# VHH binders against q9y6x5: the designs that were tried, part 253

Target 1, 379 residues: q9y6x5
Amino acid sequence: LPPKLLLVSFDGFRADYLKNYEFPHLQNFIKEGVLVEHVKNVFITKTFPNHYSIVTGLYEESHGIVANSMYDAVTKKHFSDSNDKDPFWWNEAVPIWVTNQLQENRSSAAAMWPGTDVPIHDTISSYFMNYNSSVSFEERLNNITMWLNNSNPPVTFATLYWEEPDASGHKYGPEDKENMSRVLKKIDDLIGDLVQRLKMLGLWENLNVIITSDHGMTQCSQDRLINLDSCIDHSYYTLIDLSPVAAILPKINRTEVYNKLKNCSPHMNVYLKEDIPNRFYYQHNDRIQPIILVADEGWTIVLNESSQKLGDHGYDNSLPSMHPFLAAHGPAFHKGYKHSTINIVDIYPMMCHILGLKPHPNNGTFGHTKCLLVDQWCI
Below, E stands for the ipSAE of ESMFold2; O stands for the ipSAE of OpenDDE; V2 stands for 0.75 times the mean of E and O plus 0.25 times the DockQ between their complexes.

## First folded at step 10 (VHH)

Design yd83 (framework vhh_8dlx_2; at its last look DockQ between E and O 0.01; V2 from the best seeds 0.00; counts 0 for: pae E 12.2 > 2, placed apart)
Fold by ESMFold2-Fast, scan of step 10:
Parts: structure tokens; sequence; C-alpha cells
Structure yd83 (fold): chain B 379 residues (1-379), chain A 119 residues (1-119)
């Protein structure tokens, strides 16, 4: 029987939430599976970029989804809508569901994972749901489990995306213990329901399940704002993305715009594209703008206005607050094994190995995840 | 020892509503997955719906608008609310649960309660 994998993402699930709150259902999942305590995500630490890195194994400069809002200088196209279905934005990489469908005559299924409702290299997930935030977790799970049991050719790779705890992390901030406790208990209950549903359907014992996230969350404040309008007039540039990484397209000479920005705030780093730190792997793509501004952790870039966000992400990927975790269970995984850290790009080659797929060239290192797997020697 | 006792069956007229109860002992309903399954005379088992520990509910698409599954955690009881009953709803109704971490599907079933829809 072909191996099967379900990849589940809870958006914005900061790794240290596991240590600060109780997760009885997730802890039972981990007890009989594996836990990676920290996943070092890619820069910028945003939803679309990191979700695409998970399924391609590539840095953002390589897969082309470099932000949630983008401008391509070569084609003059603009991306700023989460429902934008133009394949142009996604075609710089081959996500795992495309590889899964093309190599072995297998099917893929998707409930809301970014990119799965878009034909990429003329291939769309065999079964998918058009993105709609109003669709319940239960409906997404019902569709995924139906497709896992009732498909020909068989669904061997399935994805499920959920917007929490990111939405609440933005609204309340991660330091709001009362509201975050309620939200995270609800997430744990959904994990319990997921496991129980898979058991009820007879899928649990033979299905590999990965539960992960794209990034964490850090506390913001009205006392930590950077007013970009105090630095430079709107007539000098086009704003492609704002906060906490601002993408600036100059309307005048780039050096002149840079000089207006470089000393504006002690809580923001200003980079010419060629000066972006190499460790970010965020330079070699036409969708990365000539000037980027990177706010310090917890600082928000605004345009002469207040911010309603009490939590945010997008910051430096070296920050522990930006890191998610990874938990997994199934026949491919050890039981009761704990691992400290992997890179988010390492998830893709691990998943390809589990599914028996030949990975496309990628930035991940299989050796980093092999200790999680029962069929691998890890020393 | 896990035990499930269904009640609330009987004769009911077409178009009416009926609520079935399932009293559970030997485990906590809020900690396990539970469901309702029926068997019409001379037919196989037909799944009605499930409820999971976190409160998520899943229904047979053919029955979704006609049934609601709920539970009372304080009395350790599962309910099936049925509306707009038809003659084809005549069946023995079973409540079932999975209680073991290593189990798949339903491990334990009640003895069932008969529902007859007749005019």
Amino acid sequence: as target 1 above (379 residues)
Amino acid sequence: EVQLVESGGGVVQPGRSLRLSCAASGFTVSSNWMGWVRQAPGKGLEWIGDIYSGGSTFYNPSLKSLVTISRDDSTNTLYLQMNSLRAEDTAIYYCATGTDYYSEGFDYWGKGTLVTVSS
C-alpha cells in the first residue's frame, strides 16, 4: 500500500506556547510520536512565504513568494490579495503536491493550504477547497478524510490549514494570557478531534501526520511605532509592503530615498537590496524591492496612524519568538523522540522521503531530520 | 467496564421529532469519540454521525439537515435529535464509542433502541 501523509498547519503557533500552556491532546500525540522543539523558519517570517517554503524546501528568494504583498519589477505585476489565483506568483518552484501527482500517478488533497487552489506548472491539487476563511475546521477535516479514503488514484499527500492561533495572536498579542489560554485550548481540542476522527475512520495506524506552523508571534505596542511619514514623503516611493518588513520601490534615485530613510529610527534597519544580510537568503529575486526596512522585534512601521495589532510576525528569523514547532506521528516516525531544532526548508525533503518521491533541488538537508525516522540511522 | 445504554426509542408518527439518549459508564463521554449508527430491517449498518472530545460533529451528508448530535458532559450522556421523521427512519439505533488510544473505529456499542415511524 503506498505511504500516506497528512500535513497540518496551525498558523502562528509560537514554539514556546508548548511550554507556557497545557496541551493534553497534543502531548498525547507527541508521546507516541516525535517533537521538534524549534523550527527555524525563512525570512521574512510571514504566512505565504513560510507555507510555500514548507512544501518546496526553498528559501523565499528561490521560490518567489517573498512576502504576503509583492511587486515583480520585470513583469510589473502586483500581488496583494490572499485570493489572487495568478499562477505567475507560484511558478518559480514545484510544491510537493505537484511532484506527488506527476511522479507516481497519485492524488493530492488540500484544505486551504496557501497555493493549493492555484494551478502551478499547469497542475492543481487533485482535490482542493477554494480559500475561504469562513469554512470551519470540521468541514476542512471532513473533506480531507473523505478524500483520503475515497479516491482513485489514491490520495497519498493531504494538507490542512487553519488560521488560528495567528488571528487571535494579532488581535490580543501573545502576552494576553487569558485570551491566548482560551484560543490555545480550542486549538488543542481541534487536535484531539483530528486524532479521534482519524482513529474512528481506521486511518490513524497507517497514516503519517505532521502538525506544524509557519511562524510564531511577538508582542507589539502603541509605544513601539515607527512613523514612516516622518522619514520620507509618499511622492518619493511606492510602498509594496509595510510592516514589520517594508518593501520600498523608489520613484526617484534609489540612493536619495535610502539617505532619507537610513537615520529615521533607531529601531529599524534600512538595507539596499545588495546589503541585505546573506543569512536571510533574501536578495536574489526580482520581487525583492530595491530598499527594504526591517523593524526590530515588537516594533511596527506605520503611515502616520496607530496600529490595532497587539501581536505581529515577519521579523528576523533568528528570533525564538518567530519559531514554530513540528510534531509528527505515524509509521515513518519514532515514538517518544524529541529533537531540538531543524530548518523549515528541511521538512520538504523529509516528506519526499516518507512518500517515496524524488525531491526537486531544494535548500533543505535530509540529514537534519533523519533521526525522526524509523528507517534511518541517525548518528 | 465500558457500557452504553440507549433509550428514547418507540413508535412515532411521520413528520414528528424524537430525541434518543445514550447513558455511558466506565469512561467519560467528553474524553472520547462517540457516534450514532442505525440498522433498518434487512439492511446493513448506516452511519448517522459522530461527536469528538472537543465538540466537533460530523454527519452523514444524506442526514445532516435532519439530525443533531450533542452531549451533556455533567450527566455523561450522548443525544441524537431527529427531526422530520419518515418511514425509512425505522431502524435499531446504536450508540458507539472508541475509548482506547490504540483503537480504531468504534470499540464499544450499546444494544440499541428501536425506532418505528408509523402512522
Scores: ipSAE 0.236, ipTM 0.697, lowest interface PAE 5.2, mean pLDDT 91
Fold by ESMFold2, look of step 11:
Structure yd83 (fold): chain B 379 residues (1-379), chain A 119 residues (1-119)
Amino acid sequence: as target 1 above (379 residues)
Amino acid sequence: EVQLVESGGGVVQPGRSLRLSCAASGFTVSSNWMGWVRQAPGKGLEWIGDIYSGGSTFYNPSLKSLVTISRDDSTNTLYLQMNSLRAEDTAIYYCATGTDYYSEGFDYWGKGTLVTVSS
């Protein structure tokens, strides 16, 4: 029977939460499977871009989801959290569920992974839930397990997305030990329930399960604000995205806008598009604006002198606070193996290998993940 | 010793709601997975639903919109809320638990409480 894979994301799960908090259920999952302690994600370290990078193996400049808020000057189209369903935004890549369900006798299922409720290249996940943050983890899990057990053609690839600990990380900040401990304990309980549900349904022994995340979280403060209004008049630019990576579309001469911003704060780097560091792989897409502003870790770019967030993400992807983890269990994976680091784009070719799919051209390296897999020689 | 005692059964009119209770002793309700099962006259056992240690609930699809399972850890009690009762809901209702976190099935059962849906 064909190999099956469930990909689970707990949004905003910072890698070092594993060592700083108690996770008895997740640690049992890891003990019988594999752990990658740090996953180097893609810049910018935001939700939509990194979830699409996981399922395409591409840097943001290559898959076209370059931020949670985007503007395309040619088509005049806008993308946001509340306006994300136009296939135009998603069609620069082919996500793994599309490739999977085009195979004979295969289908894909999705519980709210970004993009799974969009017809990408005229193809939408075979079974999916429309995004609704009010739907409980239990209902998402119930739908996924129902589809894994009862579909014809069989579901061989499934995704499950959960908003925590990201939502609480923004609300409390990652340094709030009391509130984050409560939130992370609930997540561990949900992981335990996930595993038990899969066992009770007879899925556990033959299903490969990846538990990962898109990014981490860093502490913010009212003492760490960068006020753009102090440096430049609003009339000189259109603001496409604000913090911690601001996307600036000049209304006047680009060099003049750059010069007004470049010394605005010692805690902000200002880049002309052509000067964005090569290591970001964040330059070659028309959706990346002519000027970006990159705040230092824990700093917030604001238009006024206040901010309501106590935690945020989106910063430089070299920062350990922005890195998630990856754990996996199933017949494709070793037991009790730990690996230090992979790139988030490496997950896609590994998943394609597990599913027997030919990957599309991508930025991942299969060799980086082969030691996790039982069918590969590890040096 | 694990002990489960159901209560709240009785005669109820069609269309009404009823809440059953299951008092647990010998363990905490959050330490094992627990569930509700019923047996109508002349029928086999019918699984209603369960609640896992982490609080996740799963239901028989035919009953999903009619029942709710909950628990109260402070009183060590499991509940079954049933709505829009029909004559075919007449049954003995059992509370059950597994002996450990990953039990393959229910190892301990209460004696049951009879629910009769009749005018």
Scores: ipSAE 0.000, ipTM 0.396, lowest interface PAE 12.2, mean pLDDT 90
Fold by OpenDDE, look of step 11:
Structure yd83 (fold): chain B 379 residues (1-379), chain A 119 residues (1-119)
Amino acid sequence: as target 1 above (379 residues)
Amino acid sequence: EVQLVESGGGVVQPGRSLRLSCAASGFTVSSNWMGWVRQAPGKGLEWIGDIYSGGSTFYNPSLKSLVTISRDDSTNTLYLQMNSLRAEDTAIYYCATGTDYYSEGFDYWGKGTLVTVSS
């Protein structure tokens, strides 16, 4: 029988939450499986880009989802969380569920993972839920497990997405111990539910499960604001994406716009597109705007409006606060093994290996995850 | 032609340190995935650790505290630093490299160097 894999994402689950809070269910999951303590995600450290990187193994410049909000100057199309259904934005890469589904006697399922409700390369997941934040985790889990258990051809790859603890991280800030404890407890309970459901259905022993996240969360403050209106008239540019990485489309000469912004704040780096640091792998895409502003950790770029967010993400992907974790369990994985760090793009070639899929060209390194796998000579 | 030549092995007392070298030729060490593996008498191969082109290192958890892998790009040499050696560390130590990061194992091996830890 072909291997099966369930990929689960809890949005905005910062890696060090595992050190600062209690997770009885997740710890049990880890004890019987593997843990990667830190996953270095891709720049920008936002939801759509990183989720697509997980399932493509590509940097953002390569898969084309370069932000949660995008603008294409040629087609004049816009992308946002409320407008993400145009295949135009997704077709620059082939996500793993498409690759999987194109194989014989295999199908894919998805519960609200970014991009899964869009036909990509004229292929949509055989089973999927349209994104709806009001749908409970339980309902999502029930659908996924039903499809994993009863589908023909069999579902061999499935994704499950949940919006917490990201939403709460934004609202309370990651340093709010009282509120975040409550939120993270709920997350752990959901993990417990997931495990129990799989056991009840007889899937637990034969299903590979990866629990991960797209990014972390940093503490923000009203005392750490960068007001662009103090530096440049808003009529001189269009804001495509705001904070903490602002994408600037100049309405006047680019150089003039750049010169007005370059010294706006000591807590913000201003880059012309061609000068974006190579380490970000965030340059070679037409969807990246001519100028980007990158705020320092914990700083918020604003206009004449105050930010209500006490936590945010999207910052430099080298910052530990931006890093999620990865845990896994199943026949493909060792038991009781912990690894320090991988890159988020490394997940894709690992998943392909587990599923017996030939990976598309990607930026991942299979060698980084070999020690997690029982069929590899590592350990 | 890819060649790996280990050196630095010998007899050492328990508690001592030893550094093994692997001289590589036919390829650039800094461009390849490289690792150390050992085989004790009567036992199978045991992975020690790896170093990747980007400089990242990974170690066998059972040995992590006792070993350090490094490389010298100028001399195209891989190193294995071993500390606090024990009798159980007696083995033939191999340097190895893969062809790419998708390799399921090492494709090229040195002939190995014997390390004997004995009082």
Scores: ipSAE 0.005, ipTM 0.281, lowest interface PAE 11.2, mean pLDDT 94
ESMFold2 (binder alone), look of step 11: mean pLDDT 82; pTM 0.828

Design yd84 (framework vhh_8dlx_2)
Fold by ESMFold2-Fast, scan of step 10:
Parts: sequence; structure tokens; C-alpha cells
Structure yd84 (fold): chain B 379 residues (1-379), chain A 119 residues (1-119)
Amino acid sequence: as target 1 above (379 residues)
Amino acid sequence: EVQLVESGGGVVQPGRSLRLSCAASGFTVSSNWMGWVRQAPGKGLEWIGDIYSGGSTFYNPSLKSLVTISRDDSTNTLYLQMNSLRAEDTAIYYCATGKEYYSEGFDYWGKGTLVTVSS
């Protein structure tokens, strides 16, 4: 059988959680595998953009999922992360499961990873579950392991997505040690259950497993709000996305809208699209709006209303609070190796190498992940 | 010393229910993952399901609607509840446990208990 890989995401798993809480099961996984302490994600540090960057190796401006809420000025289409399954949004890149199915005549399996229930370039994951947040981790894992063992052509690439600790991070904030301790302990138990299930089914020794996340989480407060309505009237613009990165489509002259916003708050940067910092790689796509507002860490943009979110993400990708980690185990990976940092776009070419796939053009650098792999030399 | 003792097997009529027990000693069931597997005459091992230390249960999809795995931590005992028994359920039933989360599959097995579904 060709090499196999299971990619697991726990949404919103901030890297620093590993230092502040105990994860006995994850630590046992790492002891016989590898740990990357920080993964520098792409901007904006949101769920849909970063999950698609992991599986394409592309910056958001290149793969086209530039936010959880989008507007395409050329086609006049609107996207929402809740139920939008229009392939149009996903077709600007080729995710790894599509390459796996088309290049190698192998099967892919998916439990809720963003995009896997959408036909992309007329190709949908061979086995998949339609997104439904009410489906348990148990059911997702049961389906994935069944498909890994009972498929022809063989399933060689599988994905599993779980909404925690992101949902609790938003509700309680990352500084709520009592509630976060409970949530993170449950996640560690799920990791233990995952490993035991793979061992019981005889998959563990031949399967490469990556556990990672799309972003971190930072503490918010009702004392740190930016009221957009105090600076500009709704008649001047259409709001495409709000917080912490606001996407503004002007209804009048762009310069007038910019001038009303540029001094609105000392805790928000206002950019004309062409002035967005190059380091964000967030400029060259029709779905990026003419004016982008970027709140400082921990600040929430609101429309004359209070926010009850105690945690949020989407902020500058240079912030350590926005960074997830990556842990991996399997025949492709060294045992007991610790690495400091990689870019989230580097995961894709590494996964292609493990699976023997030729990567599509991407923004990752294979050299950054060589030290993790047994068949590579590290300098 | 780890020891597993299955009980509750026997002859049962088709369509009825049966509960098997597995008494564990030498370790704590709530700290280890445990499972049930069966072997019908002349056939290979068939996985039924398992329960992990955290309480999560996973079942063979072909059997999920017909079986339930549970445990009683106070008596250090694992259970398999089977409903709507059929002749094809005739098998020796084993309980098994892994030593730790990162054990090499089922490290310890009981001697099994025979279930015969016959009219």
C-alpha cells in the first residue's frame, strides 16, 4: 500500500496552551514523534482561510478564500462560512485531496475539513461528511478509520476537523483557566482516543498522523471596542466583513470613506487595498475589498453595539497569540525531535512529499520541514 | 498481573438480548482503553467496539445499532449489551485492554465466553 496520512485539526488551538496546561496524551504522541512549537499562519488568521492554506500551500490572495465572509466584485457573488457550497469560491487552488485522487488514482476521506464537501475542479473527496457541527468527534473518527481500512482504491489521505477549542475560546476567552482547562483536557482525551483507535485497528504503525490547528486565540474585552458608527455613516459603504478585520466596499468616493476612517481609532489601522503591507500577502485578489481595517490585538470592531466575545482571532499573523502548533507521528517522521517555527504554507509541500505527490505551485518551502523527516538531511 | 475474566455467555434464542461482563484485575478500567472482539466458528476475529479511558465509545458500523459498551468503574467491570441476537452472532466473545494510550493494540485478552444463538 502507498504511504498514508491523516491530517487532524483542532480549531483555535493556540501554541502557548501547550506550556500553560498539561496534555499527557499529546505529550506521549510528541515523545515518539515531532513537535513544531509555532506555526506562522496566513493573514487573516481566520478558520476558512488558514484551513485552505494548509491543504494548498498558498497565501489567501492566491487560493481565494480570503475571509470567512467574502464578496467578489467581478461576479457580484457573496460567501458566508455557514452554508456556502458554491465551487466558485474554492476553484482558485487545488487542495491536496484533489491532487491525491487525480494524480495517483488513490482515494481521499474527510470528516468535516473546510472544502471537502465541495466539488473543486469537478472533484470531491472520495469519502466525506457534509458539515454539521452537531456530529460528534467519535462519529467523525469512526468514519475516517472505517474508510482508511475498507477502500478501493485505498484511502491514502484523510482529514479530520474538530471545532474545539475555538468555540470555547470565543465564549470564555483564553485567560479563563478554569473553563479552558476543562476544554483542553477533553481535547487531550480525544487525542488519546484517536491514538488508541488507530492502534486497535492496526493502522498506527503504517500511518502518518499530523495534529495541527489553523490559528490561536487572544483575550477580548468590552473595554476594548472600536465603534465604527462613531466615524462613518452606513450610507457611505457596504460592510463585507466586520471584526477584527473589516472589509469595506465604498458606495461613494473611496478617498472620502478612507478619510473618515483613517483617524477613527488609535487601535485600528486603515488601509487602501494597494497600501496593505506586503508581509501580509493580502492584496492580489478581487475578493479583497478596496478598504481593509485591521484592529490591534484584543480589540473588537462593532457597529454601535456591545460584543460578548471574550476571545477572538483574525489579527496580525506576526502575533504569537495567533499561532498554532504542529505535532506529527509516523514512519515519515523523526522520534523525539523539536522544531521552533515553520510557516503554515510549508505543511502542503511536506504532505505532498510524504504521499509521493507532485505539489502544485505553492508558497511553501520544503526545506523548512526537512528536519522533521527521516528520509531527509537537516542542515 | 493483568487479568480479564469474561462471563455471561451461553445459549440464547434468536431475537433476544444478552449482556456480557468482563471483570478486570491488576489495573483500573477507567485508566485504560478496553474493547470487545468476537470470533465465529471457522472465521477470523471481528472487532465489535471499544471504550476509551475518557469514556468515548467507538463501534463497528455494521453492529452499532445492535450493541452498547459500558463500564462500571466502582466494580472495575466492562459490559457488552447485545440486542436482537441472530444465529450469525454465535461466537466466542473476548474482552481486551491496552496497557496505555500508546500501547501496541490490545496487550491483554481474556479467555473468552461462548455465545450460541440457537432455537
Scores: ipSAE 0.000, ipTM 0.186, lowest interface PAE 17.9, mean pLDDT 87

Design yd85 (framework vhh_8dlx_2)
Fold by ESMFold2-Fast, scan of step 10:
Structure yd85 (fold): chain B 379 residues (1-379), chain A 119 residues (1-119)
Amino acid sequence: as target 1 above (379 residues)
Amino acid sequence: EVQLVESGGGVVQPGRSLRLSCAASGFTVSSNWMGWVRQAPGKGLEWIGDIYSGGSTFYNPSLKSLVTISRDDSTNTLYLQMNSLRAEDTAIYYCATGKSYYSEGFDYWGKGTLVTVSS
């Protein structure tokens, strides 16, 4: 039978949470599997971009989901997370579930992973759930496990997405130990439920399971605001995305808008598109706007108003606070192995290898994940 | 040793057709996944399409009516036929291959061939 893989994401699970809180169920998972302590995500460190990078192995400029709010200068289309079902936005790459289904006699299943309820290259996951935040983790898990056991052609790739701890990280901030402890304990309990369900169904020993996340979280404050209205009047530009990376579409001369912004705050960097640092791999796409503002860690860009946000992400991907982790268990993975760091784009070619799929060209490096795998020589 | 050598690029007038070739060595094209990817000046990578070992072809829907991928198994060569070329088709075109072990991004692709669409 072909290998099977379940990919699970807990949105906004900062790597450092593993060191500051107790996770008995996750630690039992790791004890007989592998842990990557830090995953260096792609810029910008937002949900939709990084979830799509996990399943395509591409930087945002290459897969086209460059933010949670986008404008395409060529087609004049607007994107927000509320209208993410237009295939136009997702068609610049081929995600792993599409590749999985293009191999003969394979199916894919999805519970809420971003993009899985959209036909991409005329292909939608064989089994999927339309996005609905009100659907419980338990219902998502029950559907996934049912599809893994009762599908023909067999489901060989399945995804499961959960909104926490991101929602609570925004509301309370990652430094609120009381509230974050409660939220993270609940997530650990859900991991325990996941493992128990797989064991009861006889799937645990033969299924590869990856638990990961798209980004971390950093503490914000009303004392760390950048008021964009104090620098430039709204009549000079169209705002495509605000914080912590502002995407500016000038209504007047680009140089004039840049000159009004460049010295506005010591706590943000202002870039003309061609001057965006090469290390971000965030330049070569029509959906990246002519001027980008990047706030320093923990600073929020606002329009003459207070922010109620106590935690945020989207910041520089070199920041450890923006990094998630990756844990994995299954026949493809070593037992009790700890690895320091991989790039988030490395997950895609590793998953293709596990499933025996031929990956589309990507930005990942298989060598970075070799030491996790039993069938590879890591020296 | 896997090696891919693209050819057939150059300057072409708008509205014309062009065929690119990719000569493969170190493996058999009929036993492997192969594809075409392009990068226009100032843009990211854009997947064009691919062909699997069994002969099935898959295309970027934005380009499907304008491109055709084929191969000649006897000469171990992959082709990309492009029709009705526009200025926005100006790009470096890359031939890529994937075996069950291909997972290094662009480790198994050529150096590219430049296509310039201008009058």
Scores: ipSAE 0.000, ipTM 0.190, lowest interface PAE 19.6, mean pLDDT 88

Design yd86 (framework vhh_8dlx_2)
Fold by ESMFold2-Fast, scan of step 10:
Structure yd86 (fold): chain B 379 residues (1-379), chain A 119 residues (1-119)
Amino acid sequence: as target 1 above (379 residues)
Amino acid sequence: EVQLVESGGGVVQPGRSLRLSCAASGFTVSSNWMGWVRQAPGKGLEWIGDIYSGGSTFYNPSLKSLVTISRDDSTNTLYLQMNSLRAEDTAIYYCATGKGYYSEGFDYWGKGTLVTVSS
């Protein structure tokens, strides 16, 4: 009876991988559905912030997950461990699974999507898995499909998260064709497994499925390092976040710390919080630090030689290398339609429309996604 | 605090084998993606191979059959076994941990251990 939606994320799936590698299973999915070639994500182009933007339709300054590592100036709390489950960090927004559960006796299910193992506004996903990177894609898929088929009240919104190709993108860099070909072929095989399982369980024809990602990836190098220790002593500041966007909390006068950093490297921009470009929508939150450093694409900010990456993300969201894609299939979507670009915050109001939910106030524009949907007028 | 400490490097004769160790602290080896990277004098970084949290291993095709990556979850230690060593295997060997979720996206690296293959 009610519409159903499965939202799948492959972390770090750069949009142009679709043009440079073969994806037979994903291409068959797209042929019978829709493709958005580029999704303009939010700044900073990191995993936690963008995954929360997808499910809230909000910029990071509005939903409060402003980085993967955070410090809140008002409460003096640190988000320092990767598995910190304090609801405080997530409570500045209402994600779609919470809204789904609070309307018309509906359930939500989650396999590892960021925030789904945390009670947000005293509501946790009806069915969920505690985050564990060792759990296989197949096991996550088995749980999600079981919950979609065998739940009362019915699961109408489900999420599935997978760490690749992000982990491999960091390890090898996106320009390593041999290793990335292997990783991306495996992801395509997983997409094939997902479609086959949905068909076997009789879910495929009546389920809306979105496959997307949070960001892309760019190539890094030992030749492109910015050593903060060469410019400022650790005694002047507390480091909240490092690379490629460094979040600096001054221990002394902010102006003195800024003056020490402003000419540190020609490959890094240094901003006082109030001077952060308006186009980033990254200013109006107590978790955004007084000084922000933004490295140029492919440059890594380091404190010493033991902390570096071969591929990275977090850079300026105008960079095509930071953009993911969106593909979708199901009764709500047209078949064989291609769209050029949407904003990542537009996904939330589209999903609310598909599920018949009233969206919370958000930064997305429903009009940007109308052409994807069969029940909408498109000119 | 995440720390990686490589050991087992040194001088070795051509054709012989060597095993490197990487002692990890501040995280659980079996819960993270880990690998080995080397840098020969005057060359860039060369990826050797990696091991996923679930135990699956993947290797640089150029080094197939010459290296094996393993771990001991009880001692939180990563290993690199190298066989049939040649002069061109002379390099600083680094272990690294890759993160894909709930992390700042850091790759933590050790300081490296020098392997010299000489007659």
Scores: ipSAE 0.000, ipTM 0.167, lowest interface PAE 17.3, mean pLDDT 88

Design yd87 (framework vhh_8dlx_2)
Fold by ESMFold2-Fast, scan of step 10:
Structure yd87 (fold): chain B 379 residues (1-379), chain A 119 residues (1-119)
Amino acid sequence: as target 1 above (379 residues)
Amino acid sequence: EVQLVESGGGVVQPGRSLRLSCAASGFTVSSNWMGWVRQAPGKGLEWIGDIYSGGSTFYNPSLKSLVTISRDDSTNTLYLQMNSLRAEDTAIYYCATGKPYYSEGFDYWGKGTLVTVSS
């Protein structure tokens, strides 16, 4: 039987939540599958960049989705989440659903994973839902399971995206145990619903399921603000993205703007593009601006205003608070195996192996995930 | 500039009803997730409920029978209807908003409106 894979993302699911809250349904999933405790995501630790890294195996400078708000200096185009349907922004990489449809003449299905409602290299997911936040998890699950169970050519790769716990993490902050426990219990119940639906439809025993996330969440405060207007007048630059990584396009010479910013706050690092640390892999793309500001964990960059965010992400990808987890179950995976850490770019070559696809050149290392798989040796 | 301005709070007797309003500017309420949150004296934030861009509502199960969230898209205003008010409903009430896509993090809320339930 051809291998099948369902990739599920719960946006903003910080790895440390697994230690601080009870997840009976997720724990049962893990007992008969695998757990990776920490996934080191790509910089910047934002939703669109990391979701696209999962399905391409590439750093942001290589796949071109370098932020949730972007400016391309060559074409002079602007990107925000409200105009994500322009293929221009997505065409610097080939996501796994496109490869799945083109290499093996198989179908792909998508419930709102970023990029799946966009034709990329003239190829759109065979079955998809246009993004709409008002659509319930139940409706997304109903569509995905219908497509997995009765499609010709067969759906072999499917994706399912859910906005929580990210929305609540921003609103309450990850340290609000009362509100976060309620949100996380609902997510665990949704995982229980997912497993029960797959069992009821006869899909569970032959389907590989990955549950993961794009990033974590850290606590913010009104006491930890960096007022950019105190450093530099807005007339000197165009702001492409603000917090916690500010993308600065100078209207005058770059050196003058840099000199006004470089000593503005002890809680912010200021980089000329060529001085961005190599470990970030965030330099070689026209959509990365000439000056980048990186706030320290829990600090928010503002423009002469207060911030009501109690949680945020986008920070340095070495921070454990920015790390999600990965859990998986199915015929490709060992049972009851626990692994410490992988890179988020490693997920793509692992998924290609499971599906029998030849991966496009990528930044992942198959060796990092081989211990999760039954058909591989781990010494 | 995104602004949320709550109104309609005040002193109300137990058992009565009250409707709070949230006037939004700088964005369109019908295109965004919106919610209500409250904070009682000396306690943390308690989520009341949300309304998503398409009009679907989701409530805190402990409050579902007591509250209704609605909006008027023509006036860009969010409402919270509260019935059978009790002393324990005394709190500052905030309206809040998120992004219309992928809930990625412009969480804004107003300064709140105080509701005092007292005889």
Scores: ipSAE 0.000, ipTM 0.198, lowest interface PAE 15.7, mean pLDDT 88

